VH-VL binders against p14386. Designs and how they scored, part 10

Target 1, 262 residues: p14386
Amino acid sequence: ASTQAQKALETFERFLASLDLESYQQKYRPIKTVEQDLPRELNPLPDLYEHYWKALEDNPSFLGFEEFFDHWWEKRLRPLDEFIRKYFWGCSYAFVRLGLEARLYRTAVSIWTQFHFCYRWNASCELPLEAAPELDAQGIDALIHTSGSSTGIQIKKETYRSEAKSENRFLRKQRGTALIEIPYTLQTPEELEEKAKRARVNGETYRLWAKVAHHLDRLENGFVIFRESYVKSIELFLQKNAPTLSGLIRWDRVAQEALTAP
Below, E stands for the ipSAE of ESMFold2; O stands for the ipSAE of OpenDDE; V2 stands for 0.75 times the mean of E and O plus 0.25 times the DockQ between their complexes.

## First folded at step 12 (VH-VL; framework fv_masavibart)

Design t4 (at its last look DockQ between E and O 0.72; V2 from the best seeds 0.00; counts 0 for: pae E 4.3 > 2)
Fold by OpenDDE, look of step 12:
Structure t4 (fold): chain C 262 residues (1-262), chain A 121 residues (1-121), chain B 110 residues (1-110)
Amino acid sequence: as target 1 above (262 residues)
Amino acid sequence: QVQLVESGGGVVQPGRSLRLSCAASGFTFDHYAMYWVRQAPGKGLEWVAVISYDGSNKYYADSVKGRFTISRDNSKNTLYLQMNSLRTEDTAVYYCARDLYWGSEYYFDYWGQGTLVTVSS
Amino acid sequence: QSALTQPASVSGSPGQSITISCTGTSSDVGGYNYVSWYQQHPGKAPKLMIYEVSDRPSGVSNRFSGSKSGNTASLTISGLQSEDEADYYCSSYTSSSTDVFGGGTKLTVL
């Protein structure tokens, strides 16, 4: 692990810790007004990478979300106008802005979680990791390179929302490659164990998630991040299995084989 | 778009068997527990059965235990309900439903339109 | 299993707020926060409106809200609209590891 990678991780974690998650949840949680697919010009991912993926910088700085959003907004006044006219004709400017702000926040949180994994990986692991908006567009969060192969990773969040996720584009485009799901949960091990007790058919699943949760940490503000043990376990798993991996490696397999291994 | 489509309903005599199917699309089928819920004509909702995302575990309402079997084929994105020893009280619209999130087991966020099963002499 | 208790019917005028109650026991509604509400229009499948007592799925109007006090859960519909006319069912996890539904409430918009 390079000194630079460690510094980047620490700085990024400080940034994450500075977020007022409670305030943001209060503000944005009830807002679901902009659910339409965003046009390419309004995709925030490139900007998120620009401002928050700084793995190669010696002294990275990260924008607050409000500043980020303002910057994003001001750069896209024309496409925004078109978007508003198309989907939100007759609505107040403030209404649409707030809707987009809420949506972008949710996206940002997801990306920040992904980036934390990557920052942690760079700081703690030896296998090279590649992250880029182009990869994200393919449906993967990052590529991990092993001798003779590349494995895609995707953070698999415990979803409480009915999001229709289409088949992974990455696997469609890259025949013979593997995509591993990286399980991520906001629940504590204790909460998950309690749920396991009440489960009818998924008790073991909850227990498995509890094991995953032991490899996660919670910042003071409540942001859940990846422990070093998490990424090291995944690295070991890949070092052992990457050449034989193909297709989608589900989170439960990853959890069972990588995160529960002695 | 998430879609659930039930089929296999019809009119049968008591003691006979019937197999229902539910075709799922628009989501990763094998990530979700699936349910059967039924509604007798003019009556309320009744939970029937649940199957885990991988089919490894199943649970049944007491009213159907020993008679009904829930199963799934994840390669076909299909949920099944084998109904044996049918009774007149089994007459209902049978809905296929998806778990809100994996393993929640308490909430059904998507429902099919249902298929009518009529058990009559 | 015994059904949760709901009023058979409730009514309101457009623009009004109405509340539907769902009463259980300490072994279900009062014991857990696994309460959900479903809307069902005639001849249609149920639709999840509220889960975890007060959370709304995506796409559900903020006019729908849920709460719980003691052994009674409540669904409140504000700004009542004609389209809200439907049957509403509550549901809860029970200590017997089964889900129980209420008997349903018919909401009429006058």
Scores: ipSAE 0.425, ipTM 0.755, lowest interface PAE 1.2, mean pLDDT 91
Fold by ESMFold2, look of step 12:
Structure t4 (fold): chain C 262 residues (1-262), chain A 121 residues (1-121), chain B 110 residues (1-110)
Amino acid sequence: as target 1 above (262 residues)
Amino acid sequence: QVQLVESGGGVVQPGRSLRLSCAASGFTFDHYAMYWVRQAPGKGLEWVAVISYDGSNKYYADSVKGRFTISRDNSKNTLYLQMNSLRTEDTAVYYCARDLYWGSEYYFDYWGQGTLVTVSS
Amino acid sequence: QSALTQPASVSGSPGQSITISCTGTSSDVGGYNYVSWYQQHPGKAPKLMIYEVSDRPSGVSNRFSGSKSGNTASLTISGLQSEDEADYYCSSYTSSSTDVFGGGTKLTVL
C-alpha cells in the first residue's frame, strides 16, 4: 500500500482503458489458425512481463498491443521461420503472422488481467506479493507472503478449459505449501443470476460466480478488473487460513469463504 | 487428447437393467458436468441426463425419469448410467459427453464414440 | 418427432455457401441464446461446431458461422469442401430445463 503502488495501478488501469477492445476482438476472434504449442523460443511470457509488469519502476509506461507484437515478432525471426516451415509449409508469412497476432492478443488479455490483480494487490494490501516470469514457469501467477509461509495463486477464468491433468509444478516442488485458485469472470452479476434461474444442475455454481462478479468492475471500454474489495477479501482469507492451507485450494472454496462472507 | 470411452452396452430383454460406464481421460474430470445423449438407429439425437461436476445435482429427460440414474465417481474419472425397466424404445447408441466448460451446461463439447444398447425380446 | 425443425437435406457444390435452418419456438431458440450445432460424419460421434448461437470452439474452421433471427437459428458453411459432407444437428436449451435437438440435415457436397 504505497504511493508508488497506487500510481502504478492508476497508470496500468489507464493503459487497460485505452485499449480498443471491441476492434481487437472483432479482428482476432474469428482467427484460430495457430493452435500448436509454441516452442520455448516463441514463448511471449518474458516479453509480457518485461513490458507490462513494472511494479518496481518509478514512472512505468506500457506498450500498446501492436507495438508489443512487433517487438516480439522482430526479436524472433529465426525461430519464427523454423516454426512456419515445420507447421505451415506453403503458407505466407502474412497468414501465419496474423494467426500468431490473434493468439498473442488472447494471451495478452489473460496476462493483463492477472497483472491487474497484482497491481491492485500492491496498492491495497499489506501482505507482500511477488510476481515474476520464473514463478510463471512453475505454474503460478504470483506468490503472496504471510508470516512463516507463502501461498501461490492462479487466476482462473470461468470458461477455463483444462485439456490434460497434471500436478502443478509449484505444488510438486514445495511439498506442504498451498496454491489457491482466484476466480474470475467476464459476466456481470445480472447475467449470472439469469443463468442460475435457467440452470438444471449448475444453479448454485452460477450464483457463486455472481458473488465473485460483485467484486469485479468494468472499465468504460469493457475490460474487467478487480475491485479493491476483491483483493482485501483474499488477503483476509489468507490471514485467517494460511497456517492450515495445503495443496490446491479450488476456486469454489475461495469464492465461498472469501467472496461471499459478510 | 480429451477421451471419453463408453462401455456396458449390449442386447437385453425388455424390463431388464443395464449399467453403462464412461471412462474419461485427458482433462480434469471433476471440473465438468457430464451428459448422456442417445441416438436410436437411423434417428436423431436425444438428450438423456446431466450430472453436476461433484455429482450432487442430477437432471433427466422425461422419457427416462424414474427409470435411469446418472452417477459419477470422480476418484476413478468415470461416469455411469444405470438403466432400469428398459423398453424397446430405449434401443440406441448411448454417448457420454462433456460440458463445454464448468458453468455452461448447455452444450455437448466432447463426445465418446458411443455404446449400443439393444432392447429386444 | 423433433422439437426443432431442420430441412431433411441440403446440397451444394465445392466452394459455394449453404445455410441450414433450425426453427423452434419462443420457449427454446427464440427465448435463449443457448443454441449449438453439431456435425456428425457417418459412423462417428458428433462434434461441436457452434455454441451460444455464433461462437466457435478452438479448432473449428471460420467457414462455419451461426446466427439467429426470432425463432430460427442458422448454420452457414462457406467455401464448401468434400469433408463437410455430414449430418448436422441443431440443439437448444428450453424453458423446461431440457435440451432438444433438431431432426438433422444431411449435407451433400456435389
Scores: ipSAE 0.277, ipTM 0.681, lowest interface PAE 4.3, mean pLDDT 87
ESMFold2 (binder alone), look of step 12: mean pLDDT 92; pTM 0.932

## First folded at step 13 (VH-VL; framework fv_masavibart)

Design u1 (at its last look DockQ between E and O 0.76; V2 from the best seeds 0.00; counts 0 for: pae E 5.5 > 2)
Fold by OpenDDE, look of step 13:
Structure u1 (fold): chain C 262 residues (1-262), chain A 121 residues (1-121), chain B 110 residues (1-110)
Amino acid sequence: as target 1 above (262 residues)
Amino acid sequence: QVQLVESGGGVVQPGRSLRLSCAASGFTFDYYAMYWVRQAPGKGLEWVAVISYDGSNKYYADSVKGRFTISRDNSKNTLYLQMNSLRTEDTAVYYCARDLYWGSEYYFDYWGQGTLVTVSS
Amino acid sequence: QSALTQPASVSGSPGQSITISCTGTSSDVGGYNYVSWYQQHPGKAPKLMIYEVSDRPSGVSNRFSGSKSGNTASLTISGLQSEDEADYYCSSYTSSSTDVFGGGTKLTVL
C-alpha cells in the first residue's frame, strides 16, 4: 500500500468522523419531499466524485455536507428552477431545497460508504481499483482488476430496497463480467445474533450478516466503515476465484466464502 | 415496479384442497422471504405463513399448521400456498406479501391484490 | 393470539391531526421495536406505512409518523386529507415468534 493511499484513507475517515450524524438524521429523516427521479442535470454523483473521490491527491480535503450542498445548489439554479416548476409548482424554494438537501444527504452517505470501501481497498490491497461516476451510472461502485479480467463490485446494504441501483445494467453491457455484492450492515454482530434467535426462517441469514458485521467498524459518531480484514478477505476471494466468476455473485456467497473469519 | 399477483382462489367445500399462487415481478424474488396473510370478510389481518428466500425454511401460524404448505419456485418467481383440509374459518382474502428486509420477518412492504377463498358447504 | 387493541374508529376534519393507538403487552409492543402500521382502503391491499415503530418506507408521506410508549404504539396522521380515510392496522412481533395484528381502526375524514 502506498503512503498516499494510506493518507487518503486516514483523511477520509477523519472527515467521516467529523459528521454529526445524529443531527443530520434528526433533520433529514422526516423529510421525504423529493422522491422522484432527478434529471441528469441535477444528478449529484459527479459532484460527489469530484469532492470526495480524491484517491490520487497527496493531501486531499473534503467539504462538509452543507458546503457541498450549497455548491451543488448554486451551480444548478436554472435546472433547479425548471425542476421546481415542473414538480413543485406553488411550493417555496425553501421547501424544495430542504427536500433536496435531505435526499442528497442520503445519497451522500451512501456514496461515502462506497468511497470508504474504495479508500480502504487502495490502502490495504494490491489489486487495482477503479471508481468513476460513469461506472456508478452503470450500477457498479467500482471495478477491481485481476489478472486479465475486471470484476465489478456493488455495495449491498442489508436493507435492500427497490431504490437500489440496477445491477443488471452492468451485466447486460458486459457479458462475461462478474459483479459481486459487497454486503454492508449498520447492525452489530450482537444485534444480528439476537435477531437470528428470534427468526422463524432466516436465522442463518442473520448469522451470515453477523459474520459480515465482524468485518465492519464504527467510528465514534456511529459511521460504519470497512475494516482492513474486509477488503483483504475480498481480495483473497477474487485472487482465488476471479477467473471463474461470471454474472452476479450474491452477497450471501461472498459472506460465506470470503467473510467467514471473525 | 414491484408487483405481486395472487391467483387460485375460489369456492370450495370443507375438507377440500386449494392451491394459491403469487406471481412476483419487479424485484429479485429470491432475495426476499415471502408471506401469506389472510383477511376474513369484514375482519382484520391474520398472518398465515412465511418462507425463506431460498425456500429452505418455513413457518406457519398455529391455525393452519399441518394443513397448509407454503412453497416457492424461484425460477418462476412464484409463491405458492397449498391448502388442504379446508375449513369454513379459512374463508378469507389471501394476500401474498414481500418481506421488507433481506432476512426481516416483521414487515410486509408490498402486497398483492389478494385472492378470495370461500369455504362453504 | 389475542389481537392488539385499537380503537374501532377515529375521525377528524381535513387539516387536523389524529392519532391511532395500538395497545399490546410486554410480550409484543412493549417488548420489541418491531411495530408496523398498515393502511387499507376498501377493497384494496394493505400498504405499509410505518415500520420499526417510527420509520417510513419510501414513498410514504411524512404526514404519517409513529411512536411508542410502554405497551402502546401510536400512529399520528397530520394534515388529514380525504385520501387518508381507510382502515389502519398495527402489527407487532411477539415473544412466541409470531406476528400479531391489531383489530383495525376505521378512520373517517369528516
Scores: ipSAE 0.576, ipTM 0.810, lowest interface PAE 1.1, mean pLDDT 92
Fold by ESMFold2, look of step 13:
Structure u1 (fold): chain C 262 residues (1-262), chain A 121 residues (1-121), chain B 110 residues (1-110)
Amino acid sequence: as target 1 above (262 residues)
Amino acid sequence: QVQLVESGGGVVQPGRSLRLSCAASGFTFDYYAMYWVRQAPGKGLEWVAVISYDGSNKYYADSVKGRFTISRDNSKNTLYLQMNSLRTEDTAVYYCARDLYWGSEYYFDYWGQGTLVTVSS
Amino acid sequence: QSALTQPASVSGSPGQSITISCTGTSSDVGGYNYVSWYQQHPGKAPKLMIYEVSDRPSGVSNRFSGSKSGNTASLTISGLQSEDEADYYCSSYTSSSTDVFGGGTKLTVL
């Protein structure tokens, strides 16, 4: 826990709190017009790390989303033109631009959420954390280093049908390593506990999500973030178990074994 | 790609038993609750049963309670419906369906193509 | 037997908007936001079109929208197209911990 890490976390949280989420939701949620696989030249991940992952920078600042999107767009005029000609001939640039904007916004929210975990980790925990776009491309959001080993993490939201990841490159490349699912939910513990009481068969699952939710917080604008208790619980779990962990450590095991109340 | 494939349907006499299977692929099967829903010929949809992701909890429609048993084998990615003491009113196409997300119980996201069960004397 | 009430059929011309109603009680549609809509073409499996009253899964056209008022849920299809011709079912969770479906509505595109 350093002064630099604490300052980075506070600055990043101020950035997250500054987002007008309601306005962005109204603008982008109904727009799902660009669903094609993006070529690597259009991948926003390196840009998201460049502008939003500044863990070692003195006095970091963070772009608003519109400015981020403008920079991403301007760097890629040729590959954007090729993409539009290939998939959207006959459409206006404004139509395609808005579709890409909505898509990149959803990606950015997901990445900002995982970065908050990482900033909180750096500010609160002793075990080193490594995050880079190359790791994200391997199917992990960060590496956490213990004595003699490293453990991958993936930040996972409650998912719908199209989110499934059938394989993980990190686990395939590094036999005997572990990948921990770090769950989060937008629901409150109270909402989840009430759903558990009404459930026919999924009461236990809702109670596990409630355990997860107890370690989350909500900024005034509604952005969900990770509490200090979350990252410290994961660190303790790793300190106790890392030498024997291997394979995928599912979110429900994490909720049950690591994320105790509070 | 999510895929659900039912099998085991056929023609049986009242009072007999039949076991349906639903093979799942293209998703992590043991994260999701699973359903059976049926549709009598020329009629609408009727929910039959639901089972939790780990198989520990099961719930049934009143019309089949005590006669049907839902189960799953997560090592084989397979859902089952054991149908005992069959009646002519059980004649239907039987669909398996997956829950929308982890911990829902309210929505039938993906459906199989169905398997026909005909109970006729 | 509790069931949700839908009209048996509805029709419209290409480009028009149509609405299918689904009426229940305070013990289901009126009491919960666990309403969903399913499209079923002849001989095929149902497809989820709307969940949680008004949400669309990925891949479902924004021409499909859902709402509810009191004990009645509604599915609206705008810009009607020939491929929309199908049976449509609503469903709701109930206070007795069951799922109920409407009787289905056959949509004909003229």
Scores: ipSAE 0.222, ipTM 0.687, lowest interface PAE 5.5, mean pLDDT 87
ESMFold2 (binder alone), look of step 13: mean pLDDT 92; pTM 0.932

Design u2 (at its last look DockQ between E and O 0.01; V2 from the best seeds 0.00; counts 0 for: pae O 8.0 > 2, placed apart)
Fold by ESMFold2, look of step 13:
Structure u2 (fold): chain C 262 residues (1-262), chain A 121 residues (1-121), chain B 110 residues (1-110)
Amino acid sequence: as target 1 above (262 residues)
Amino acid sequence: QVQLVESGGGVVQPGRSLRLSCAASGFTFSYYAMYWVRQAPGKGLEWVAVISYDGSNKYYADSVKGRFTISRDNSKNTLYLQMNSLRTEDTAVYYCARDLYWSSEYYFDYWGQGTLVTVSS
Amino acid sequence: QSALTQPASVSGSPGQSITISCTGTSSDVGGYNYVSWYQQHPGKAPKLMIYEVSDRPSGVSNRFSGSKSGNTASLTISGLQSEDEADYYCSSYTSSSTDVFGGGTKLTVL
């Protein structure tokens, strides 16, 4: 609700709108040369938070992706050399650099998406939100504080191909807390309703995703962002339910119970 | 590390019943629609059935409709195929497969190793 | 019920490109972009190679590409290698809410 939070959101949306998504997609989509698990020293999350999560600043400015990647690379010359020697013996550094660039771009898009939720939350909602790379490492994209409790959120894209075996460490360590899946889709409500009409078994699922999509918007360049109605719906859901929430709150319950058709 | 392991295949006489199981691991089973697909020896692939992520909706190929029942137990991460009134043309390797996306029902992303069902008199 | 039409076999030499066709109707391949391709080595389960006409899942070589024109989908394998020798199946969602497979194409690497 603060003027500062509103300006931060507007500046971040301007940054997102400035991205030449088509050029980046063309450049990076065919590049899947670095698929290994990254060691902790190469994790870009701390850098993404440092450069892109500036929630309470007067008129923040944001790095372009290329400048971000150069910065990330230059901070890690020794760990990068070790990684290249282990997995890419005999390959040029330029080959590995382009592969990492493509991979980090895909990670950045995912993280920018969750940051938009957080910026929109701070601009539109009253409940405090906390985001940090340490929370992200635990599978918590943000923590929202209610009276007497806190609830984690996790942005979940509908196109989930595989899931590594992962325990919800945050939920195990902090009894009585909840983790809410915040569904996110690149499809429009119209596309999803059309799929629902021809579905064999997923008709209800597509209609739930269409409810989600009604609370999303698309910037001029195609980047999909969260509407004010999305975050306000989640805030209302938490205000009504937080005393009784525990464990993982699945995306379909969130879509069913929190999100209403606009 | 998605893994699907079928079991329950064997040799049975026509008119008998058999129940196949598919044990799933390495993913959140209850988020995905699941399939059965079969392949007669030396022949191509034939879709058999699909079930929604929560088991509330099921759809069958005409060749098995009324005789086969797909089901799932999300608490056990297991998919089932109950095959009744078996015929010799049901002889095949039966694969379970996972959908590609949570909301998709168009693609056979991960497959098990298959279990052989032989129906002969 | 009805199958998509694929050639029974194709062959090529190492390093060459080959294309496998998959012909359906406006009620399946022509009407939807829910076309996929599967590779099956002898005695093994099929593997998803291409989905949504032209997309590759992670772990599939960019030597494999897909396309569609009218009622015909195509799988192209460039830089042919001996391990590409396998059966290849196309599949499509249909207007009757079923999945249909092609009859399969045996690829021989000479």
Scores: ipSAE 0.380, ipTM 0.730, lowest interface PAE 4.1, mean pLDDT 87
Fold by OpenDDE, look of step 13:
Structure u2 (fold): chain C 262 residues (1-262), chain A 121 residues (1-121), chain B 110 residues (1-110)
Amino acid sequence: as target 1 above (262 residues)
Amino acid sequence: QVQLVESGGGVVQPGRSLRLSCAASGFTFSYYAMYWVRQAPGKGLEWVAVISYDGSNKYYADSVKGRFTISRDNSKNTLYLQMNSLRTEDTAVYYCARDLYWSSEYYFDYWGQGTLVTVSS
Amino acid sequence: QSALTQPASVSGSPGQSITISCTGTSSDVGGYNYVSWYQQHPGKAPKLMIYEVSDRPSGVSNRFSGSKSGNTASLTISGLQSEDEADYYCSSYTSSSTDVFGGGTKLTVL
């Protein structure tokens, strides 16, 4: 791993650690005002990548969320006006702004989690990783190159549906292309083990999540990040299996085959 | 802003060759499969060819198979269509189009303005 | 490959809803959920309006919706506006790993 990549990771983790997650949660958790799809010009992904994906910079700096949001907002006054007129006619400016702020925060947290994986990867792994807003828009959080092929990854957060999801919403058509789900959970191994003990039919599922959780770490502020062991395990998995991977590789297979060691 | 700009169209005689180019900008070109679609004057759209994001896979419509070659140079953000043994029925506006997804899903989310190819004796 | 079957033309008044059908076979429309719709104004490039039968790209009006039943896909345009006047093409993935277009439908707003 390059010194640059390690520095980027450390700097990004410091940024993540600086977030007042509790305050943000209190502020934004109850706000569900803006749930409709945002038009392309209001898509925050390009801005998020601009400000938080700095893998090639020697001394990266990262904006606080408030500053990020202010920048995002100020650059898009016209499309925002159109958006508000269309969907929130008669609503106060402050009301809509707060709604969008909450939504963008949730988006940012997801993206930061994704970026941490990528920064960790660059710092700890040898296989090349690419990330771009265009890929993200397609549901591809990153592209990892192996032996002349590319494997897409997608961070998969633990949801009630994750236990039952057997089908991908979209089937990939290109032969030889694989998308692997990278499982992510906010729960501790201990919490998951307790759930496993109480479970009737889902005990093994919770135990798999517990295995995943062992490869995760928690910052002091509560932000959950990927351990080096996580990305190295995935890299090893890809090195071994990439030529034979096709289609969607579900999180449970990843957990079982790649993340079995604590 | 995503842009696709076709060039290389013109008037040619049957049996001749022509090479079309499509210059891409405003997005990471190497992340997308690319397509050629053509439209004869006053007619509908016809799929011509597709190339994967890395150029490793190519597919053609039966009507052009063996005569046309799709290729790309990711370092130049350019898509190409080499058209050999041209026929009068190849007369059309040729569009380059970007795949909605990087995995060749056959949805074309962005199109160029097109370039006219006229094959006439 | 034979083109998917579309009506040659449809018309409607402003504010109305119209539907354009796209009929294929079990080897294309009926066999897959890989149906898309494109709008093309005269002298312009086509624009993707619907993909995967019913999904809309970012920036496409929610007045456009798609559905499928059997071998027939449908594009519905609600609240018809003058700017909707255009040619519309359906497309589908085929079992031969190729793509096929419909013949196109000219929509006139009266």
Scores: ipSAE 0.014, ipTM 0.526, lowest interface PAE 8.0, mean pLDDT 89
ESMFold2 (binder alone), look of step 13: mean pLDDT 92; pTM 0.927

